# VHH binders against ORC1-type DNA replication protein 2 (cdc6-2), part 6

Target 1, 379 residues: ORC1-type DNA replication protein 2 (cdc6-2), of Methanothermobacter thermautotrophicus (o27636)
Amino acid sequence: MKGDKRRDIRDILLHDETLFRNMNAFDPDYVPENYRYRESQMEALAVCIRPALRNGRPVNAVILGSCATGKTTAIKKIFEMVESTSEGVVCCYINCQLHTTRFGIFSQIYSKIFGHQPPETGVPFSRIYQTIMQHLASEKRALVVALDDINHLFYSKNANKVLYDILRAHEVFEGVRTGVFAVLSDIEFRYALDKNVDSIFIPQEIVFPPYTREEVFNILRDRVRVGFYPGVISDELLERITDHTMDTGDLRYGIDLLRVCGNLAEADASPVIGEEHLERALKSTGPVNLIHTVRTLNENEREFLRILADAGEDMTAGALYELFRESTGSSYSSFNRIIEKLEFLRLIDTRLTGKGVRGNSRILIPRFSREDLRRCPGF

## First folded at step 4 (VHH; framework vhh_gefurulimab)

Design s42 (from p4 with A97T)
Fold by ESMFold2-Fast, scan of step 4:
Structure s42 (fold): chain B 379 residues (1-379), chain A 121 residues (1-121)
Amino acid sequence: as target 1 above (379 residues)
Amino acid sequence: EVQLVESGGGLVKPGGSLRLSCAASGFTFSDYAAAWFRQAPGKEREFVSAITWSGSTTYADSVKGRFTISRDNAKNSLYLQMNSLRAEDTAVYYCATDSTPYYDLGEYDYWGQGTLVTVSS
């Protein structure tokens, strides 16, 4: 399309009079400048990184807290502050739900340092590892790696090897300085490290407690001030959004609910978010945790969930495998690995139908509804 | 080049035993999960057993308690000890490995040529 339509489209994209002052304030990746209620946690993270800014090694940390307690936001904020202060420290944030292998983790570190992915085919791990560590040594740069949801690496049995490779790099590459922030979404965590890793890790413990209702309201209010023009949403509606957010236990839900309400009000050419927009948003917004978790899945894992959801009831592993094999051509071994992963991610539960010669069958129980899954991208 | 070569197949009577071997070359075998599959003539390929890079094992219900999978990383070798063999175990047995190192939930993309096991009296 050209001419008058091109100009009109540009005005819509760039200069529309919108309810949103800054739509980025409602993105899950947004890092606010005024980050309240985590001052002690931010200070503890700063203390861990500070030695790296002074030619010393970073202090390792274990970061504990339930889902959506601000762990990821705090890490991203401190990493941004450190990198804006000095080029001598490389801060790499890695989501271990997405990157579960030693190769995958170090490819992310490589990309952070060099600004491009390593060659996809024919590159051995040792070359990627050596290239990273030689760069850090020659440029006298420290490396801090945040391994978010490191439980996924323990499940895949890669945690000890990844930690060993990062923390003991100085033994092969003289002068390399490294540290790890191990982040856990589980309230209770118990892990056993190999003795060679345990002896060098020695982490500082940093706890992120749950936000109170008042703190959640104030955080959402801060997002409203940054993201919307004055008067777009009333305090009464924000209180209701806060109540729904508290029911989910996930701050991201409230933030996304504000974004959806704003979009619905704009579609109605309304200058304000009203009760009707909140009602519609509540019906259209799926559970945030499910959406984020399913985004990390490959096509075979997604097909597994589609088959299970379409059944609308519990299925035996054998029954689902017959349909799954027809759709994907995958082996039973691959299928069993998907069951283990999805159970670990809390997308399904498994139950045995009995024991003995007649077959020890597994029942697959979805932890999501068909409707909730259909609200996820790609389903 | 990734290569897998199976050996140890043969003719055995019901109740007998066989040990299959798979020699891996062209890659660092110790970093990869490996598995045994089988296929009888006119039937689809069936999973038999798998072993992760860390040594955890999984078995098909039909072979559990009779077969044992193991690996020797120093020799780049995978093994399947088959005991109490039945006529239904007659098949071509294939060695397979994941394409992704240190990944326990990967796909088996590299396959050997197979070794024939016949259980007959």
Scores: ipSAE 0.000, ipTM 0.133, lowest interface PAE 18.8, mean pLDDT 80

Design s43 (from p4 with A97K)
Fold by ESMFold2-Fast, scan of step 4:
Structure s43 (fold): chain B 379 residues (1-379), chain A 121 residues (1-121)
Amino acid sequence: as target 1 above (379 residues)
Amino acid sequence: EVQLVESGGGLVKPGGSLRLSCAASGFTFSDYAAAWFRQAPGKEREFVSAITWSGSTTYADSVKGRFTISRDNAKNSLYLQMNSLRAEDTAVYYCAKDSTPYYDLGEYDYWGQGTLVTVSS
């Protein structure tokens, strides 16, 4: 404590001097005005929506690209541009990692159209669906739904139902015009469409390739220009943040590093972000993709990961289930659903052993390190 | 809570027969489309057979004419009669139901632990 000028928490919260011109520039859901390196993808999205602005049906699309290639930003930006142009097109962005049920998806669509949630109890799905489609028909409005990370919807066994309900609405509700942008963050994910969905979907394929290092640097520099006052960070430090971002393969990591560096410099009453702030940010900032994935997990799924991480090696499903049951009281059926979900989310791999007539056992292989998991909230 | 328990697996010689059973709790099979899937060591799960909510049956080409799916509402059980078994039928067999009652959408949830079938001489 002697010579220690440690700042009280209240002083940190109430700090009047700011390095941030616009803190929103460092939010993962921020949509920049100048969206670079995705001009051809933006044009392709616009071409898909354009018929809806002319009383035609939108063109369906499958949007392909690995995590953090700008797919979400491009979709949100085109949706804002379309809605600023016409009230005749409803653009609904849905994160399927958060909304995995047919009811949940259509509640988001309902809320977008009517500005409030559907009634919470006693309303069947068919009533919400009819209300949406009757509105679209009577008002002659088109609907474009972006199903972001639709692979989660395939995992929940709801993808074909949702796609059927959106794409074939015109068969029951005359004049309804709908389209879907199906977004895949994992380009290795293989999906199967039911024949009745496949026959009507017929999507335009739009590919979002990985950003180059130069493109990442320029995108981060654009965020710096919007988010910080001039001179807050040097290009030399930004180059280093770019290098760390490239190592993770996730643009969101670089954006979050900038936010953390700014907050640390501000806490130090420094007018600039220095090398020391970057060093401290690197130690405190966890793996962004793992953190976002873990955030979607319930307590039983998190307990599964804790047990697996604590073992420090591959475990049989049986061995993990004994420990898991002791701590959660969960059934083996629930445990199996967790294995399937975590494998789908690429948090674990499974290998099946052939052990004769006593039944097969699975070996559970973590795709995360114990140290990385410990850097996630709640671990 | 929905629970499925498979049974009836075992070791059998090529050309032999086995009958798999799946006992359900928390729902009735008569209200759902239901299916059997299998997973051989080192391979992805594959469709074997399904029975729709309305009672229609479908079979994978590899098992058509050899396997028969059925259900018994009184026992709340799903069955798979397997005849003329081959080495390539060796797999863990899983019972599954459609996620939505009174619909035949083919979107199945795997609820059971599986039962091992080994076809070997």
Scores: ipSAE 0.000, ipTM 0.109, lowest interface PAE 21.5, mean pLDDT 80

Design s44 (from p4 with A34M)
Fold by ESMFold2-Fast, scan of step 4:
Structure s44 (fold): chain B 379 residues (1-379), chain A 121 residues (1-121)
Amino acid sequence: as target 1 above (379 residues)
Amino acid sequence: EVQLVESGGGLVKPGGSLRLSCAASGFTFSDYAMAWFRQAPGKEREFVSAITWSGSTTYADSVKGRFTISRDNAKNSLYLQMNSLRAEDTAVYYCAADSTPYYDLGEYDYWGQGTLVTVSS
């Protein structure tokens, strides 16, 4: 800053006193040893993979739950346990938000098996597919693929093709054993499958219910025990972090708040996280990320968010469209495009109320509070 | 674009044999699943036989043991060898190709114009 004395950089680098016993506890990809409130889901996943460890086929699964209900953590934990137990099962986690094409999905499987990427150009899909399946057959290895947020493959019209290629590989490559864990935020997965895929998939359904406030508090407290030295944060401050986490609907937000609070306290040479550190963290997390995302939106997209925030509860798309049309004059097709964009940007979640000819049978769930939105320029 | 042309249809006696051919162009033939369907007058289209890109075959119960599907990837050609023909085999026979390489969902988007097979009584 201007005119202010700054800490010597060397003193910062050589500072021996830390609040963090294990900083990894606050990383978004950290897999805790004590994974509470998901014991039955972990058991169900283990039951699905278990046959693969005994020269049988894995059982397919549909994993259902809203964003940040621990689905990804549970899958990664089971995959790690399987890989530590046997080389006879290949476990491949794929984020379908990043890999939306048939080529992209099988390139990830290829890389998991062989430790390097296939060339993006000059190699046809058939070569990658054959190389994978011939390896699995010759080495007598099973393959389990987790397709996280598989909705992105449905948008690209690749979901049924990818599922078919994985699940029916044994018809071409004798002895190949495969299974799929399809991860969804809603129940619509079964309605989007082609009959030929549905007949071979036959998944076990595993539901990850939303965490209660008490469960969120206890999970965050477990992260505090692993990540910080004793006495670094009070239960009263952790209750406030829990409240903010519940408002966002995302457990990862609370975990990141703890990390930022610890870093701010350490920079202040404070032995504890105080209220002032939480206040500064709230300004540098969630709201700043929300501000950045909102700044990319046009006026109609911003008006959509204002109407949703002012409702104070989940709204049907039809109810919001009536208010939106009155303020903007926009068409229904334009409105639907906004829903798709805001859902993709993770500003809202959607779920269906039923099937029918109406395109507005969706419930819109905000991922922000009215107060956080009001802190954004132009709100 | 994709074209499928059937040939080899004609009049045959019961118990006779006939070989149908399908010439494919406009796609990498060797990578696609291929099938034969038939349609008799006044009836719906019926599945006869399919062959995957790897050479695995499937037959309808009504033709199993009598008909043989095969492919020649070097000639971009599909064949149906029909033996022990019966009056009920009388139909227009269609060649079909799956829409996507290296999978067989049983959904065929490319169709020939058909070739008539008549088994005389």
Scores: ipSAE 0.000, ipTM 0.172, lowest interface PAE 16.9, mean pLDDT 80

Design s45 (from p4 with T58Y)
Fold by ESMFold2-Fast, scan of step 4:
Structure s45 (fold): chain B 379 residues (1-379), chain A 121 residues (1-121)
Amino acid sequence: as target 1 above (379 residues)
Amino acid sequence: EVQLVESGGGLVKPGGSLRLSCAASGFTFSDYAAAWFRQAPGKEREFVSAITWSGSTYYADSVKGRFTISRDNAKNSLYLQMNSLRAEDTAVYYCAADSTPYYDLGEYDYWGQGTLVTVSS
């Protein structure tokens, strides 16, 4: 009875009725069968990979679009289609936010090809690289590597090295055929390629435009249809989730809200997701873009953001530096590098105060609220 | 432990030639790319030349056609032949080794102590 239902842990674990028809529909890695609103982008990706299926080299691509415009989903879907068609093409998806080093990137490629990690005992990069390239040459297999959020490799100064190692492998290992899909979520990011990389990369540009509100609603409804039993969530409540998703600019936020709402309703032994479940989910789910970006920051960069958020208003760089120096002991040079990095990551904007030609102060403008930052792990 | 030791630096007149050597020990030199860098007084360290484990070579535009990089894996040695030397080539020259079979314009894991080259009349 209702009086006895008070979020019983045992009932949560042993509940016979589930709202989820398929929980995988709400996973960040889920690739839907009906991937709509990206037909021209899928065709462009297919054109880039097609030569690899015909004993030629893949065409390189730069894939541009703001966060959660379907870039990752499109790449994973085309890779699945290619792998179902031929074993002669190795398709490797790498998240550069997680793998920022040359060793890390090639360990992922190694694992994809051989099904296990490289030996942990002091194996030099050269042996991992040789093993990969010799396999591709001997088995006559092409390699296509998607470097998702490649801007993180540029921040770590590893992008040109990784691109060189992949794209110029044929110069050392005769017959090796490789291609790269470089993915950028920040369409304003301007990458700089070394001339020996630029001369071979020569990518096709594939743009993923933002989804409209109607398209976001329909995509979320498609996930509901796959993931929940009929009647679990109303269209009216889904419209509200769509509104919150549009406010964040990240489709993954809406998908995560659906998962959290479903789990909360199930814990309450409710047969439907109600408004109370959405309100509770909104308090526990932070902005996905901010969470992912903040996760890559070191302690000094996080302290910078805490100080700025706690001010509750725009601060001069000088005023923030005094507080930052007191907290961290850092030099002004180190502080300026943090400003540059956080601007590139679009966490802050800067503006000159404009009064006085010399000694103008910079104003630091946060692109997040204190409340948004507090929803991030470690804040 | 891993060591790189440069030699062959000295005073040379403009238009002259000089050959630098680097002796590697403590690791399997033949598996790794190696490079020469230089640092002139009051300037940042700059790339000069690199050679992969397979023998492919790369040169900074300022030295291309004048300098030649080579390696002898049997002797665990790296060389830089410098011809048509100019006053602007005056610098401390550093030997460096990376853990990769290929090199681009990046960082290196192992560094020598440097050898001074002075080009002056």
Scores: ipSAE 0.000, ipTM 0.183, lowest interface PAE 16.9, mean pLDDT 81

Design s46 (from p4 with T58R)
Fold by ESMFold2-Fast, scan of step 4:
Structure s46 (fold): chain B 379 residues (1-379), chain A 121 residues (1-121)
Amino acid sequence: as target 1 above (379 residues)
Amino acid sequence: EVQLVESGGGLVKPGGSLRLSCAASGFTFSDYAAAWFRQAPGKEREFVSAITWSGSTRYADSVKGRFTISRDNAKNSLYLQMNSLRAEDTAVYYCAADSTPYYDLGEYDYWGQGTLVTVSS
């Protein structure tokens, strides 16, 4: 168009000039040195861990807040601060969307302590568990485990077992000191603990409220200062990115939008991020949590979501299955496994039809809009 | 395939004795803690007795002094010797195994299908 030349792929890959001073500043797992607006939450987390630094047991916590309220960042930051202060406390962060089994969770704890995976594939859980707890007892080290998105463990029916294994280890291994930070991103999620777990857990509640618009702007500005060279993006353009971030309710969206804008400007050999880069980024960047979840789905699972999104309303499982069968040829058994998986991944909710309990159909409720889904790659 | 198979259940008179057996297969039994649970009609499943991989035992207060749990790792078997049986001991008895000892917790990794014990005149 109008003589504009796109560079070839090799020029894009080999471009030596970068707008990024530190691209890690735009990673979802980046922990900023200047972590503002969470001072009271950081203090509460420190109070929970403090006894472990003084030969006592950590205090358990339930960490509550919607997605992208800084819960993961706060936990990682306090863990780094604690481990830099003392080798006597092991801090293990576990994402329960990725690790849903006792074996998987304790393999993560093992790897954190020993720096490698358990010695043999298929080693019994009992040996991994004993090795961890014997090490903690002999070295007089405390263990603090953050179970991020712990609702996934309740869905897999492993929550009570995992919590029991961590919290009651001292009953089998004398002198072992443990604590759990249970993180809930779904504030409407309700859980039930077995009485033997509930009696020992006794958590402090730490709430992460949503950021204000001013706080979001300042956090994004801090990321710009660390991640880009001076003058790469204007405050006016950053205000627009802040507005779009507030519309999604997800700070990670704004951070990812900055990364995408930077990459597009760099591909254009532009020394600055302009309005045109933001416009292109907005067309390609959807909600970060939806994009990452959707990338794990196979074609049949994606087709399920397309059919549901195209309906524009809640659908019965039977109605969706008829359309799904026509497009995929899949069995009802395969279809039901997709419903279970997508509900587990928090992409859909299910409920029974309200009238006539006898012979009821399930209603499928999407947790995304058609527009959000169409912003995802491959949709 | 992992399985636990109970045997030895039956009808016995009050004051009588009965020995339950549980055969484990498909896993290394010696690396697991094992337990007996029971469920009477219309009641929740309750803990009876447990044994760790090292042979340490725990008993519910209602059965202590009357029941003895034991294991034979060479035979991959768990046993429950039940003496001085009472009408209140009538239940379906379940064998359970877990990679960690859960004496008072109702959650175990592996469960048998159960064996009925009826104590009645």
Scores: ipSAE 0.000, ipTM 0.394, lowest interface PAE 11.5, mean pLDDT 82

Design s47 (from p4 with T58W)
Fold by ESMFold2-Fast, scan of step 4:
Structure s47 (fold): chain B 379 residues (1-379), chain A 121 residues (1-121)
Amino acid sequence: as target 1 above (379 residues)
Amino acid sequence: EVQLVESGGGLVKPGGSLRLSCAASGFTFSDYAAAWFRQAPGKEREFVSAITWSGSTWYADSVKGRFTISRDNAKNSLYLQMNSLRAEDTAVYYCAADSTPYYDLGEYDYWGQGTLVTVSS
């Protein structure tokens, strides 16, 4: 807590002494100048975009790797390099956890091209789509769209529609050149595509392997050098943050932990981040991937997770449905759609009871702890 | 409120011609791509032809060169001119409209109730 009742709020807001040299270094969207350990992946991305700089179509790509493998950072870095080199290529990064609809995705593309959002109400999707594609055709600009965590679009049944709309635009708008970078952690992606989308997509496969502990330490050290003034955090404390990051398997956790530590130290008017700041940060900082995924869920989906977390053990679908129906009044078909969504988002696993008297029950297994869920906003 | 109403179906002899019409109401038809699909009894629904806002057209290989799709935005109407009809063209024909073109995908926003075309001697 900031101590806002016991501290002058104006003093907090006007404090000119800061530990942060550049707070953006701890932003999930930050693209570092020095990006290492992904040289071959960066080259593969460059090869995919290169034709767009030569009046050709970009090569589509499927970008595979578990969370915390640097996929998002690599994409944003190559996009910034391309756009700094040429106005002839529009690079649009879209987080599909946040934007799950065709309208939402194309509104992001629209905003990237025109610098303002389309009108909030009364504008049909066809007008936004036409405006985008007519601009690309008339200005002879290529479009590359990165769909990060595209698995979220498959649940909403919008993935095939979005891919079709982007990849087949040239059939309606002569001279339009488009490409897609589909980002996911699951290799089963291709089997979810409709035949007519799969036939045109034909992606290059780019794999991002897990980082080693030494690589994670060095990446976090690079963020410290950009984001903090010299001497703000010791290497010993950074080693501890690295250990906690490795335990989660998510690099974003370590980056967020640094941000929280810096804010806590600054609130304490401390010139350095100490062990007490790390201990407090560990209690308030949850896994970043879980936080982002949970943020996309509606009230009924969140209630499902609360009931499962409070049980403290694996539950049968029947047992959870009884509690869920009591709290939400939802139908069994609605409940089953939630199971499918949460399993697809990798928040839960399901298992059938194999041998024995209970052959017709599904067991729901959470992929999160009660403590991790409590660290998420609204839980 | 949104409606697509097909008409022009009927019985026709092999080698004959037939023109299907689709009347759109309750939305701005000129902002929508439109398509024709067909379904024979016991078969899955298949793509026939599509036309975009700009008039660009697509055809299934089985009908290419025989069928012509067209639209009249002033009359909020979609047409399918069917020539050199074959027994295999016998199906219920459906008009469809979407805010974006999906061509041969079966995922259109709006659908009509269908009109029966029977090609038989």
Scores: ipSAE 0.000, ipTM 0.400, lowest interface PAE 11.7, mean pLDDT 81

Design s48 (from p4 with A50Y)
Fold by ESMFold2-Fast, scan of step 4:
Structure s48 (fold): chain B 379 residues (1-379), chain A 121 residues (1-121)
Amino acid sequence: as target 1 above (379 residues)
Amino acid sequence: EVQLVESGGGLVKPGGSLRLSCAASGFTFSDYAAAWFRQAPGKEREFVSYITWSGSTTYADSVKGRFTISRDNAKNSLYLQMNSLRAEDTAVYYCAADSTPYYDLGEYDYWGQGTLVTVSS
């Protein structure tokens, strides 16, 4: 019984006009209230930050897990909880796919503290760094920086310098208290650290294991309950979306698939998401990891991928370089740096040829299909 | 115009001493950490010593106890006092300035042109 209970006017309007109760539920950056299956990880993150709330230094952490294991969601959720509890701790989340330079990283920290960007020209890095650290010292605030996908900083050769600048700030600015949450998918992280960084970092390891199929189904069902009105999608259809999500190994794919299905059903003026909407969505929704990674690439790196995708056969580095040189005019040294970057980003594999006329040649193997690449913006 | 200019290099006998100077101009030197690097013929550039804005020092193990880094912010100058010199210390010595407390090969904001130190009998 609905009774005389006042309803949210916004919810009433949305129910009459759209399938979406809350469109934000399907955003990659959405932080759900009912964040389940990560209780131990949330507790470990809280333990790392807790000393900062008690005039101590935060504990550094290495957060390990493959793509879409809930690492970003857990970090954003704990940061929200900490900032709602105390103004004495500054929590800064940085996506290292977007911010790969020392200047870029500290501009994000600056913006988080002061609410505006530093000037792009005429201001040296030292001034930005000093302004941040002097503020933290004078206001007696701790700083916790999450470096999400820190692998990108290692590729740009900025990781050790950024980590040193954050973790050793107290050596120049008395009383500054800092900590880093380094997020990565590779257990080899520690082998890439300089000894002077490794000696002070000393992180707690927090592992985010892959979700089980039942956990993925329940997470997607939670998103449906928040994002759609009741009856918009059946459990049977959600089971199919779960199967496709499990095949990709990326929870973000399932979340995006739900968003696309909802938009297609709404465009058709359908009150429900049907099988026809899922079939259409499957044809238009590319691999989310590929799309996000490709967006960070420059034009020469994108041209490399276009040439490789169009080859349709095993291609040697030499053969691809000839085509790449025709398109870009780039040197072989520049070309080799692109190979190293794309291999590091898991977009390609390199192998040596076996026995034959080209026994010592490198072969470039794409980790994507031509069709998947064509679904990416700018391709 | 930002410049770092090294001086004081030369020929010295094993066991001898030499003092290198680095003059900074075109920027506020006192805001920068500074370092000495060296490069022997046919070898990569290696770290020698580092000094922070506050005067805290770090040394490579190979020079620890023999070399002393110092700065004079009023004169915008960096110094390296080299004692008990060995043949292995023969190299071109470079001064470098960094806006951060981190020392690394090739990632300093400003570099000098270098000064040659030869330790020979």
Scores: ipSAE 0.000, ipTM 0.263, lowest interface PAE 15.4, mean pLDDT 80

